# VHH binders against SET domain-containing protein 9 (SETD9), part 1

Scores and structures below are computed, not measured.

Target 1, 299 residues: SET domain-containing protein 9 (SETD9), of Homo sapiens (Human) (q8ne22)
Amino acid sequence: MPGRLLRGLWQRWRRYKYRFVPWIALNLSHNPRTLRYVPEESKDKVISDEDVLGTLLKVFQALFLNDFNKQSEILSMLPESVKSKYQDLLAVEHQGVKLLENRHQQQSTFKPEEILYKTLGFSVAQATSSLISAGKGVFVTKGLVPKGAVVSMYPGTVYQKYEPIFFQSIGNPFIFRCLDGVLIDGNDKGISKVVYRSCNGRDRLGPLKMSDSTWLTSEIHNPLAVGQYVNNCSNDRAANVCYQEFDVPAVFPIELKQYLPNIAYSYDKQSPLRCVVLVALRDINQGEELFSNYYTIVS
Below, numbering starts at 1 at the first letter of every chain, in headers, positions and changes, except where a header shows other numbers; antibody chains aren't numbered by Kabat.
F, E and O stand for the ipSAE by ESMFold2-Fast, ESMFold2 and OpenDDE, each averaged over both directions (binder to target, target to binder). V2 = 0.75 x the mean of E and O + 0.25 x the DockQ between their complexes.
[cut] stands for letters that were removed.
The coordinates of atoms that the task and the answers printed are left out; those that the model quotes come from them. Centres of patches stay.

## First folded at step 4 (VHH; framework vhh_enristomig)

Design m09 (from d2a with S35H N58Y)
Fold by ESMFold2-Fast, scan of step 4:
Structure m09 (fold): chain B 299 residues (1-299), chain A 120 residues (1-120)
Amino acid sequence: as target 1 above (299 residues)
Amino acid sequence: EVQLLESGGGEVQPGGSLRLSCAASGFTFSRYYIHWYRQAPGKQREWVSTISSGGSTYYAESVKGRFTISRDNAKNTLYLQMSSLRAEDTAVYYCAKEVYDSTGWPFDYWGQGTLVTVKP
């Protein structure tokens, strides 16, 4: 009977529906405005994971040392293996005169953008886009970005496959789709902002935060965390950066995790934290705006 | 405005060869990744091949070793050389490139397509 065939199809659909209904219900697989289309055979890397890791560690270590007066207090809560890396600096901080001078410092010695410049030879920041209707864009504000450099990070809440993304997925142009189906919601407003702050408050080790939330404010601590404002390339503007996915390795220093502008939606320590960096496709001069494409293919 | 126009489709016997072309206009062709997709009768659209602005090529497993994608930037034309054609290759073939919606979000723009029929 035809009804028996339809019942069999409904049983299959019901299993599929239970498995994938949050994804389907939110129209993520059907809405081109929020989905990044990428061929299955595409690769996502233009530089090595080691190069990405090296760059992030260099920048984050410099930010940490620039703010050492405040970070030295956090070190008291961390294991001896971490404290031993800074033992010489901690010994110097125990000098009475220097310690008294540092106690009166409420801000970093240098602005984060200046630390980025001193560390990588360039700085980037968000500003009004050169495109009349685009709103924000990201510019090289100082120095020269060499081809292959990590120039920015795509901040936001990381959703695994089939995790509910709720109403923040509707009409949100700041959802980045990774090749494996992981999503990053980089929207700095509304429910997306509330979700990120909630997750940031969840994931702490005493006074040490495990992610950066300052990209949601006017006082950005990680100057790379502006990637969601990079505009897409067009006929008028050729792409000069591309997206590259990066998983935070287990060996990543815990004291530097506070500068990572990403956090997992679900508390799950079995999977590495997904990040997305923007990598320069050519040398980019001071004053140029960054433009991205949706592919991060490497030859 | 972006325009993609596919040609070269037709009927061919199994084991035969066919060359598809895609004429592009309205954008700087040499700066973009361009793709071939196909849609067989009663099936979903599937990716076939991609060529980067720099000439790097990528292929679906089902066509690797049989199809060759290439581009002529001077002519603003994309090609797909198909050999050792099988009944399963019967489909409408589409040329596609990235475009942006009003919010700046990328999606693929498709041409009208060209039909390839592999008849025994």
Scores: ipSAE 0.000, ipTM 0.117, lowest interface PAE 18.9, mean pLDDT 76

Design m10 (from d2a with S35D N58Y)
Fold by ESMFold2-Fast, scan of step 4:
Structure m10 (fold): chain B 299 residues (1-299), chain A 120 residues (1-120)
Amino acid sequence: as target 1 above (299 residues)
Amino acid sequence: EVQLLESGGGEVQPGGSLRLSCAASGFTFSRYYIDWYRQAPGKQREWVSTISSGGSTYYAESVKGRFTISRDNAKNTLYLQMSSLRAEDTAVYYCAKEVYDSTGWPFDYWGQGTLVTVKP
């Protein structure tokens, strides 16, 4: 059970606390695995926040419409101001249900990665990296990624700099540090997974989730939510993407929040949700692995 | 403007039943979805149940088959009938209505809550 795992982590922490206390207290400043390095000549943002928002809305709207049979049930519990956006589609859905009763018609529901391809002209997925000993990597599986495209998102629990991340940070290479000290824990295992699922269960509107948790499973809903597996560039592998921070604006549609692969550790309805996207620095061809120019400094 | 007032909480033994009520005012009750949430000591608030304006009902997996949400639009009142209560159901229960700020961002308007204690 989770209590046994937490006891094991606590006993490990007790043995290593003096070794790790300065590192944790200094917000991971001495841990090379979690440091974000931005070259002096590089911009922090390569595309506008409007371009990021536009891309996310386009993809999430396509995912929502692709799954409309399931989403129409959820819409029934949402305010009229949200349902009114989809009245024409709800009328067609009701008529479609009647037709399906008579015909057993197959629906044209596409896989999320196919929707990404139809929406942006490319698809991405995690696979075994081309780098020896790197484990996972992220590849362009179909189509062409144009320069300036949002190609991925960094999923995980969002921690403010004052929030405790002690056990999650031990031996965890998937913590992304934002320039303002905000951390995103994208680890898909252990205590990090339990924390994300707990926060996801906290933040909901009835059965409508306010964040995507499927990146923790084999059945992904948001195909962009693979950014934690993008490897750092090296002398033999040039960078083709960069990290860019993005705050979800207040006008973001509530029915599309279920596709955001991030959730705040502490409940705060007034603070914007921090997300991190990966943006293409160059055109990237089908079959190519993604490599970031923000890299963890290796000892 | 919006007001929600919960009542009906109390102490009950495991396997017992309670009915919670939420009296609503300041909005056209029959037009909105209304939720029940709960918060146990030291834990985050969790969603329990939702009822739509049309009477469709939705439940958290942990309470499905044991709790029944209902509404009386003539009385502007929401109910939660709880049966087969367990120690884990001990919490303050809140009636909630989604509202929007000036930018259209959703947040919940909460009542004051009513305490349910399941004593073994």
Scores: ipSAE 0.000, ipTM 0.153, lowest interface PAE 17.2, mean pLDDT 77

Design m12 (from d2a with D101E T103L)
Fold by ESMFold2-Fast, scan of step 4:
Structure m12 (fold): chain B 299 residues (1-299), chain A 120 residues (1-120)
Amino acid sequence: as target 1 above (299 residues)
Amino acid sequence: EVQLLESGGGEVQPGGSLRLSCAASGFTFSRYYISWYRQAPGKQREWVSTISSGGSTNYAESVKGRFTISRDNAKNTLYLQMSSLRAEDTAVYYCAKEVYESLGWPFDYWGQGTLVTVKP
């Protein structure tokens, strides 16, 4: 039975692959976000993978603890290896003890944007762009973004080279092309939205989701998941952020994967999940709009 | 690539002292909580001590007052000064990079370990 199922999947994959390749080639020429040029003097990374990981874990853990009343119910159904990490917090909650600690005040008290501010010293959100004829943009809404900070993430479905992307690639300005040919479809509408939700429903560990789908809604849980709305730099608007690719390591905590705004199109347990972050090229003040380039600066 | 390399283990008599070191590379050392764990033969790994990015320390009750954890951010090195060693302290000692900075557990990167033997 597994042999017949695999043959059917391979026949579908072969059919879709041939339809996919010419379409992607045409879209790459028309959509600036899918055409990535890296100058010879540039670097591929502004900050280390460890700095990216540390930032994401800090933010996601704060989001997890802020929502601990709901997360503790999920934890009770997960393996002991995951539950043991939070034994002290679970014991306190079970005992019903009144706590006067600062962390007690944080439970279900703060919006995601507030958690981001408390964790990193700034917050970001999408709004109408300052550019004439541009739709959405992303602004620093609170605090100060220091040079080298992870400011946002590029959400969406991750397609490996040669995976079928079909009609969602047509006229889609939210497809980001990685240097190795991996694509991320950050479109929050139409077929792209349906595909992401389908993949999100596929990848579950019991009650725990393995990716964030709230970036597709009006109630965003991961406040970093707005990167697809960052506009490109121009002569009139200098870049203040740069795209940086990041592979989620195998050691990434399973209970925090629910905050990752990316999911693989095909189920591939051995390959790391590709994410893309936007990193500050300079200090960015409250009220400023983010503008991106596709390469790192050379100091 | 994250690398942790422990050293300083050896054989000592009861009541003796040893200083363990952990050389770290491949990450911004000063930003992370770093811990010492140990594993005795036939036992599960147990937490020994943690030091925060800011230098705050915490210890398991069994080692409190006898062991001192410290860090040198300029050298990317973690230390464990062990005093008044007991036969029960015999174990392989591991340093571990904590990825849950705000919670302080668990650890995703472990070193190779260094053996401490307290001969009765």
Scores: ipSAE 0.000, ipTM 0.116, lowest interface PAE 16.4, mean pLDDT 76

Design s01 (from d2a with N58Y)
Fold by ESMFold2-Fast, scan of step 4:
Structure s01 (fold): chain B 299 residues (1-299), chain A 120 residues (1-120)
Amino acid sequence: as target 1 above (299 residues)
Amino acid sequence: EVQLLESGGGEVQPGGSLRLSCAASGFTFSRYYISWYRQAPGKQREWVSTISSGGSTYYAESVKGRFTISRDNAKNTLYLQMSSLRAEDTAVYYCAKEVYDSTGWPFDYWGQGTLVTVKP
């Protein structure tokens, strides 16, 4: 009987997964200090890992091709199997450099948010939230987001549960906690910004970057990398997106890694890179703000 | 402060070999990917090779099979072993890593370079 009771308490404890570290609630703007947790039903994936991967590859491939004149230089350092994917485009690029007067006139390079729209049928961007005093929010700026679409990614430095994060965690509302204890620090300021940039430079392969750092700037190259600015749902603002964890597979194209807005704090680990996507719970119309469904327990 | 000091350059006959070294200080060397770049007279700077913190190596197609990048984490030193040298390999060779300015803006830090001349 005592064993039965202890087993029940252990099972109950294991059902609680905290999304945010309690000290993130050190924000002095009249919010009570609370623990965040995820209900059992919110632990399930809304869409398959194959659907997440397919969406990311589709968007990143379009971004790569949109910037091909600069990307062709990077291909020189990659295996023949990668270069062969782009042989026709490489031939055109080499001819363009050689024959300036006879080069083909091609369509202008598109902005990242236009590439997102052409690729997925919608665009998203950060702006001032519709909520008073909430600061930033994320809005659907063009098109329609269908239920089950990947609408954004949570950028930042990825920390394993045993890795030190103390100073970065103080007063930082942008640390996301994964169900397995992995943390993602999406703060675009201070020590968090310096750490991400340091890791990005550490993992660079010559001219090829292994992660996107432009989410730290005003000129974002991956238009999905705005997930840290999505506000939490409330009684008058229903959730329309949810967080879903995704591990980057080993077969992910090396030339597209530059668009991943995440980097591991540890170096040269054999473990896959953790990413977090936000997935639409319903169709979301142009002009609507995104609200997530992670939960807060008041003491 | 980050410091990179290249050495080992010199004059060599076509088909010869040279070993370049880069002594690093001011950062945790074993943690970082570090690269070799080169710049020939009147040409753009080009990437040559990169080595990861774990020892994975990557090469530009023009040097693949002829150059070998390696590192000694105990000595905080990066190496580039060059063989079967050609006239086209004549350049100033630079060791490079990413650093940050006082505002936190990232840029590549280059050492002072070491000149390699392959005599025609």
Scores: ipSAE 0.000, ipTM 0.250, lowest interface PAE 14.4, mean pLDDT 77

Design s02 (from d2a with T50Y)
Fold by ESMFold2-Fast, scan of step 4:
Structure s02 (fold): chain B 299 residues (1-299), chain A 120 residues (1-120)
Amino acid sequence: as target 1 above (299 residues)
Amino acid sequence: EVQLLESGGGEVQPGGSLRLSCAASGFTFSRYYISWYRQAPGKQREWVSYISSGGSTNYAESVKGRFTISRDNAKNTLYLQMSSLRAEDTAVYYCAKEVYDSTGWPFDYWGQGTLVTVKP
């Protein structure tokens, strides 16, 4: 009976420990992969897949145009149908940038966070969390985030349900679990970092990148790629964002895939790339920290 | 001990319908998401659909709009309603639940499967 009581107490403590945590790593020692419980109000998509796609295309197109002098080389690898979208800009590049050309002034290089602000009306960045001992958090650094806006993306290596996630799962708090069992490993350190870089190199075709790897560095190209640092809501901090799963459609422009902060672990699959976005549940003011509303249970 | 038992397979003509069932035991059925997979001869197992504990569903693109997954928590039973069946839907259909070994390693527990044959 004492053994049964102790087992019961440890099972209750484990469930309590993982409550309000959106994800947990598989651990070879003691911790099973947790099941994620999503409250009924949070399981419905806040915005349509078309709204997610529209937002990502708007931001990524602006990032591409801001870096056009370098991106023109990537266009050399792409079909004429893609090159024709940028024909005017390529003509300027081919002749050499003319200082008196009006289009030259439109190609002024800005920081990625400034491009985000110019396109969506706000910017976000990681900083020290307002929570004691939470480490990093994500803040609205400029502007106003309207309800329903895509505020961030959860970067990392995408593992299908049956794909092994070995040593990178041990003690890793940055693994997001999708409803279908797909995992996203957003850890920017250790073996997780090496795995992402390896997959990025595998899928790269010369200058054409199929995913963003800069979220692993101090010089982030996609300013949305900070979602893994968003802290969970608590009794003291209400949720202001929620996670929403998104599959990259076949219609997605190939030249903009370089800004997607996710990559499939397995090269053999022709399935769409899984992404996860964070969507605003209310208007979020400049200076506010982001808090997510996904819950996890132990089992 | 987790157990899954599929039933309801059979032969059907193109455009026909079948309803598959999966009887679950050995775990708290209402707490877990459950998936349907299929495997045609000589091919890899293909994910078909899942349903969450809360009733949220998703489908493979090839079956979307034709198949409907549902669950009856009182009966510990998972269903797959298949309509507008095509020759390419011919496969053994499996009910799958995520389980953990003694080290906490996840794997899917598969049922015995039920054969669906769509004859021209």
Scores: ipSAE 0.000, ipTM 0.102, lowest interface PAE 21.6, mean pLDDT 76

Design s03 (from d2a with T50Y N58Y)
Fold by ESMFold2-Fast, scan of step 4:
Structure s03 (fold): chain B 299 residues (1-299), chain A 120 residues (1-120)
Amino acid sequence: as target 1 above (299 residues)
Amino acid sequence: EVQLLESGGGEVQPGGSLRLSCAASGFTFSRYYISWYRQAPGKQREWVSYISSGGSTYYAESVKGRFTISRDNAKNTLYLQMSSLRAEDTAVYYCAKEVYDSTGWPFDYWGQGTLVTVKP
C-alpha cells in the first residue's frame, strides 16, 4: 500500500471555514444559490434517486411493521389496494387470536434506532458535538455506515422558490437552501415549529398523518430525522457526508408518508415534496461524528 | 470546463529567484483555494503551498520563508514567488484545484505543469 500525505488532505477543506452567510438578507427570486457553497465540478447527487427511494421505503416499511398493532387500525380507512398488501399479516394475526383462546396478547416493539440498525446495519443519533461550542452533532451510535449509504434526512417545512420566508429566516441557522431555490426550515423551536405543526394538521387524512412531526419532540419515530444537527466540515474535520436533494415520487406508498419528516408550506398538488438526505462519502465507523461539505452556516 | 495553465518556469542558478503563474478559467476563481505541487524526476508529487479563497497562506516546511504564494482574483491568476532556490527545488510545478467525483470524493485537477531547473 502506498502512503498518502495526510497534511494535504486536511488542508483541502480550509476554504469552507471562511464563508459568510447572512440569513436576514435571503433573496430567493434574484439569487437562489447565494447562501450555498458548492464546488462547480461537484455532483449534486452521489447516489441514484432509486437508491434513495429504496433505502427510505426499506426503513419506513420496517417502522410500519414494527408498529403494526396501531397501524392496522389506520389500514381499515385505506383503499383495498393498500390493505391487500398486508392481507397475509392480518390473516396470521386472526389465527393467532384463535390460538390465544380469546386472551389479549400485546406484542413488544423495538425502539426506532434499533429498527434502523436491523434494517441498514447502523444507527445514528444526535449528541453533544466533538467541536468546541458547536452544541449538538450527529454520531454513528452502532454498526458501520458503508460509503454511499443514506445516513440521515434534513427535516422541516419546505418552501418553494418564490414563497415568502421572512420572519422564520431571522436568526435561524437551520434553513437549508436547495440548488433550485427551494428552502427547508429544520428549526425545532419558535415560529418554525408552529408553522410545521400547522401544516401537519392541515394535510392529515383523519387519523392518517401525511408527514412525521415527532422530530419536534423527545420521542422521535423516524431515527434518520436528525440531519439539521450535522456540523459543517473544516480544515481539522474532513467531511464524511454530503447533502443530496430528493423528490418524493407520486407512487410513494400513502401509509408510509407518515415517516417523511418534511411538509410543503403551501398546499400544491402539482409539485413533488422535496426531501434532503445525507449520504456517506466513505465508510464511517461506530463512534464517529458526521461532518458535511455543505457550507451555509457561519459559526 | 476547468483549465489551469502554468508558466514562468526555466533554468536558474542556486540562490536565484523565479515567479510562477497559473492562469485559471472555467470556474469562479475567487471562491476556491488553489494549491501548488511539484514533482521531481522519479519522485511522487509533493505539496508545496496553498492559498485560501480569503487569502490565508500555508507552506510545506521545506519551502517556508523562501516561497510566497499569492492570488489576483481580478485576473484569475495564482502566483508562486520563489527565492533562494536550491538544487532540490528542481521539479515540474503544478497548480491544482479541488474537484469532486460522482460520489462526492475530493481529488485535484492538475494543469500541464511548468519545469524549474536549478543548475549547480
Scores: ipSAE 0.000, ipTM 0.099, lowest interface PAE 21.3, mean pLDDT 76

Design s04 (from d2a with T50D)
Fold by ESMFold2-Fast, scan of step 4:
Structure s04 (fold): chain B 299 residues (1-299), chain A 120 residues (1-120)
Amino acid sequence: as target 1 above (299 residues)
Amino acid sequence: EVQLLESGGGEVQPGGSLRLSCAASGFTFSRYYISWYRQAPGKQREWVSDISSGGSTNYAESVKGRFTISRDNAKNTLYLQMSSLRAEDTAVYYCAKEVYDSTGWPFDYWGQGTLVTVKP
């Protein structure tokens, strides 16, 4: 009833009363960060869902083929319709390198960031931010990012509105709030890390994982999975990327799901897996740091 | 501008059923969760139910098992199927979409409402 802040707190409690109460109280006492905000009449998507899907499939297919020695073992567990896509490569693996000719060489796998560069014409990586107080940031390390390109993904555990989020929400600056109230917990430490790994271990088909967990390690397999380290724009640092929500379609290839850096907290067949991508608002040159819009993170 | 237009309210006997509809326009309906709220005479507005873009639902304890929320994304329409209606369900029912102020606090934007009266 009284005051804007008290009315706002009551509105927030009403929307999140299914969440752990200490999360709301503790985050408010620690000056919560801005939530993602897009006016209802404004476009919240810079590129089509088909463009996002096309980009992810292109990158993930390249990563899969780069790692084919290991992936051939996973293919043995998959339906014939999937294996048939790779029959020529499976024949080569089966026969080994015994048939090497003068024109054929043993090939080394490329690092994931090099695959990204070869696939999209640029590479990105986390590093110390150009902002003194910001800690980590994300930079274009090679090539040129064209306007409208998918530059990174926001990794983490996906919580629906009704799902409890416990201790991992306390003082966590890496919780991204989607427009529909879905939360993504991109924290790479503590309880958040344990929860993601638990969910990743839950959702398997034999040796095939249904999400990428390597963003939690020093050796990232999906080089796009650095979105949680992108800093917010300011008056001195204009935004050059924006957040865009993306739901993984049912048609998504099962063998490529291992590169998706998101996993649902609870399995729900009715809801598609929510992902969040960062899309370039302009051409971004090598060496530039990425900066997102003002309303992007909940703490 | 966001528009929400509720319909389907009316008078019903205790134990009866009604289906409310909410026609939405001015935003990409299929992407957003949408809620039902109600306000009884002399009471504060209370949350009744919500539904995600993917169809996941949640209900207030007072209506759970009696009300069913659903959506038709092709028609940009939200529904509330009400059964086993009681006198205490008498209220104006509002379709609501979450909006945010400049500080990031969520508020609900309501439609015009539709009156449901459960008469003994």
Scores: ipSAE 0.000, ipTM 0.249, lowest interface PAE 15.0, mean pLDDT 78

Design s05 (from d2a with T50E N58Y)
Fold by ESMFold2-Fast, scan of step 4:
Structure s05 (fold): chain B 299 residues (1-299), chain A 120 residues (1-120)
Amino acid sequence: as target 1 above (299 residues)
Amino acid sequence: EVQLLESGGGEVQPGGSLRLSCAASGFTFSRYYISWYRQAPGKQREWVSEISSGGSTYYAESVKGRFTISRDNAKNTLYLQMSSLRAEDTAVYYCAKEVYDSTGWPFDYWGQGTLVTVKP
């Protein structure tokens, strides 16, 4: 006769495949990112989805235009409805190329972190944490982060509630758990890195990438894609950012998807891509380290 | 704190229909996956269906095409529309909210259940 615990474990296995029961049994470390809890008096969103979308489009459009010489070649393979958005810039580019025959001519492109600063008024980057026991942290490197700003994104492979996540979960502190049970694996090494790259190679439209994989490298294209390195708040370090979930709308411009640092594990799903942003809970000054919580308390 | 109260069960003939309801309180209903389970006499509880916070639905193979799960976030109520009922659908139906302890271990808050009897 099977015991109550065995029946419960078998029931979970049947519902979640390899996701919850074997993963939780092997990952014994307490991780607030994996086990997110939101009290009744709290809210999990600081700003509207429209504000998140507006910020992402503004930053990604600026990154696209900064790299327009390369992007114009990719545009030649996209539908006319996409190319028509950039016809004025394509005409200027053609004229510029025709006139540039001097070896001393230089392109005026900016580094991604400089584009972020010019676009939002601040820049962020990973560095050694101010906490003695923590490895990496994320700092405001330039400018001022205003309250309510999107300051970072949590990169990684997106797993639905029922999708298998066994070996990737073992000893992995970079798995973020959404309120609806969706997981994001932001680990930049090992099997997690291989899975993300495999999914990124799967989801292409010719030369156009459908997600950003550069957060796995030393040459990051989306400077926001550092959210997994933000440390949790503690008694000695108050939270100054909060995690917020965001679903990419169907209307999202196809040419800008290459900057999204997230990809779905399953190719065949029709649901929108889940992303997670970090939103400022107060004004954050240059030089400050970011510290997260999972909710905002509302009286 | 968490309360789940099922209703809508009863006796029905094979091929008939019933709509089950689950009234939820003590948590922010709209944020969570909510599930339906059932237990026939002398058998273990089995998972029937679940619905995500965003409205995505999932079904056990035995009920696909016959049962429809839905939610009304304004009323904090979960529904299970049951059609083409069979004798083997006879069971107590439970509403369940999945939660996790500090180690990530899953467990359910269960309702009291509502009996569905399919009799010829």
Scores: ipSAE 0.000, ipTM 0.211, lowest interface PAE 16.9, mean pLDDT 78

Design s08 (from d2a with E98R)
Fold by ESMFold2-Fast, scan of step 4:
Structure s08 (fold): chain B 299 residues (1-299), chain A 120 residues (1-120)
Amino acid sequence: as target 1 above (299 residues)
Amino acid sequence: EVQLLESGGGEVQPGGSLRLSCAASGFTFSRYYISWYRQAPGKQREWVSTISSGGSTNYAESVKGRFTISRDNAKNTLYLQMSSLRAEDTAVYYCAKRVYDSTGWPFDYWGQGTLVTVKP
């Protein structure tokens, strides 16, 4: 009977509603207190926005060129101003020897983490944390991370400070809060995953994706998109990275936007896309796990 | 379970000195960064100083050279030595332990505060 069903749903809602406390906490904190209160001096920025942009463009360009055979098909549908950047490569594809080209493609197509290593001198990946209770963590798997390097990016759906976040905030430890109240939901499961994929489908420019959705899968295209799995520091594990906010500039190359692991929840042409990077506070050796904390002091 | 209890506040004349204490319980005190904040009437809470688990210190520009933060891990106690006090230092002083979730989102545990009044 409908009366019984309504009572059952109400009882389920009562149990579920108890879990709205995290959502209320997140949405009521419109002006969160930060540990660093000096607004004129950004002690949260280790490197310049120009250095962040330069690093991202370098990595994304290398990823784009690594699978150029696939990207050249997408380029055929993009404006001439974009195609002209790659004209030499497109000309070679038309006139090349097919057998040699196939051999070169097989030899030149590297895994994303290998491209990261060739580009920045190190690679990172998620694995089981060195902390028994923490689940996943992020490790330097190859090479050496120098102080000031962009080590990873915090993926996920970007919510402006006036936008409500509801069910996806419940029991979700992967919501990052920016200083200006912008939230990034980096959860790779449940409703958060569905929301990101929906936004990704919304924002396509013809055949070109405007954000990376592969961080939601086991086969990550942008190897930096693992920042949500970086664990907090403790006395046994000192912080070696810190979070740094970054706004994607209007001049960002359209063909490289497919590697950005962030997407706006609502379309707003007035606001730049917010990204968050993790930046090395010291040299980090191969085999070390990444640990973050806003408490780290940068001199 | 985390508890922070401030003490040592009171009335002092300009140029005077005062030592605040914060007794901590419910966590492994020696393993955490601990901070002092203050809130003057009609103003928002302002960060004053932080000390790391390793003893490294940082200070707000307004208190540099006048305030000294320290800790006694054996006693689970945080201190703030205040000198050359000014009328602008009049505030309720809070001890705070910041905890970060796996996303870096901060959650602060606060004490009840101790009032410092600098009277001319």
Scores: ipSAE 0.000, ipTM 0.108, lowest interface PAE 20.3, mean pLDDT 76

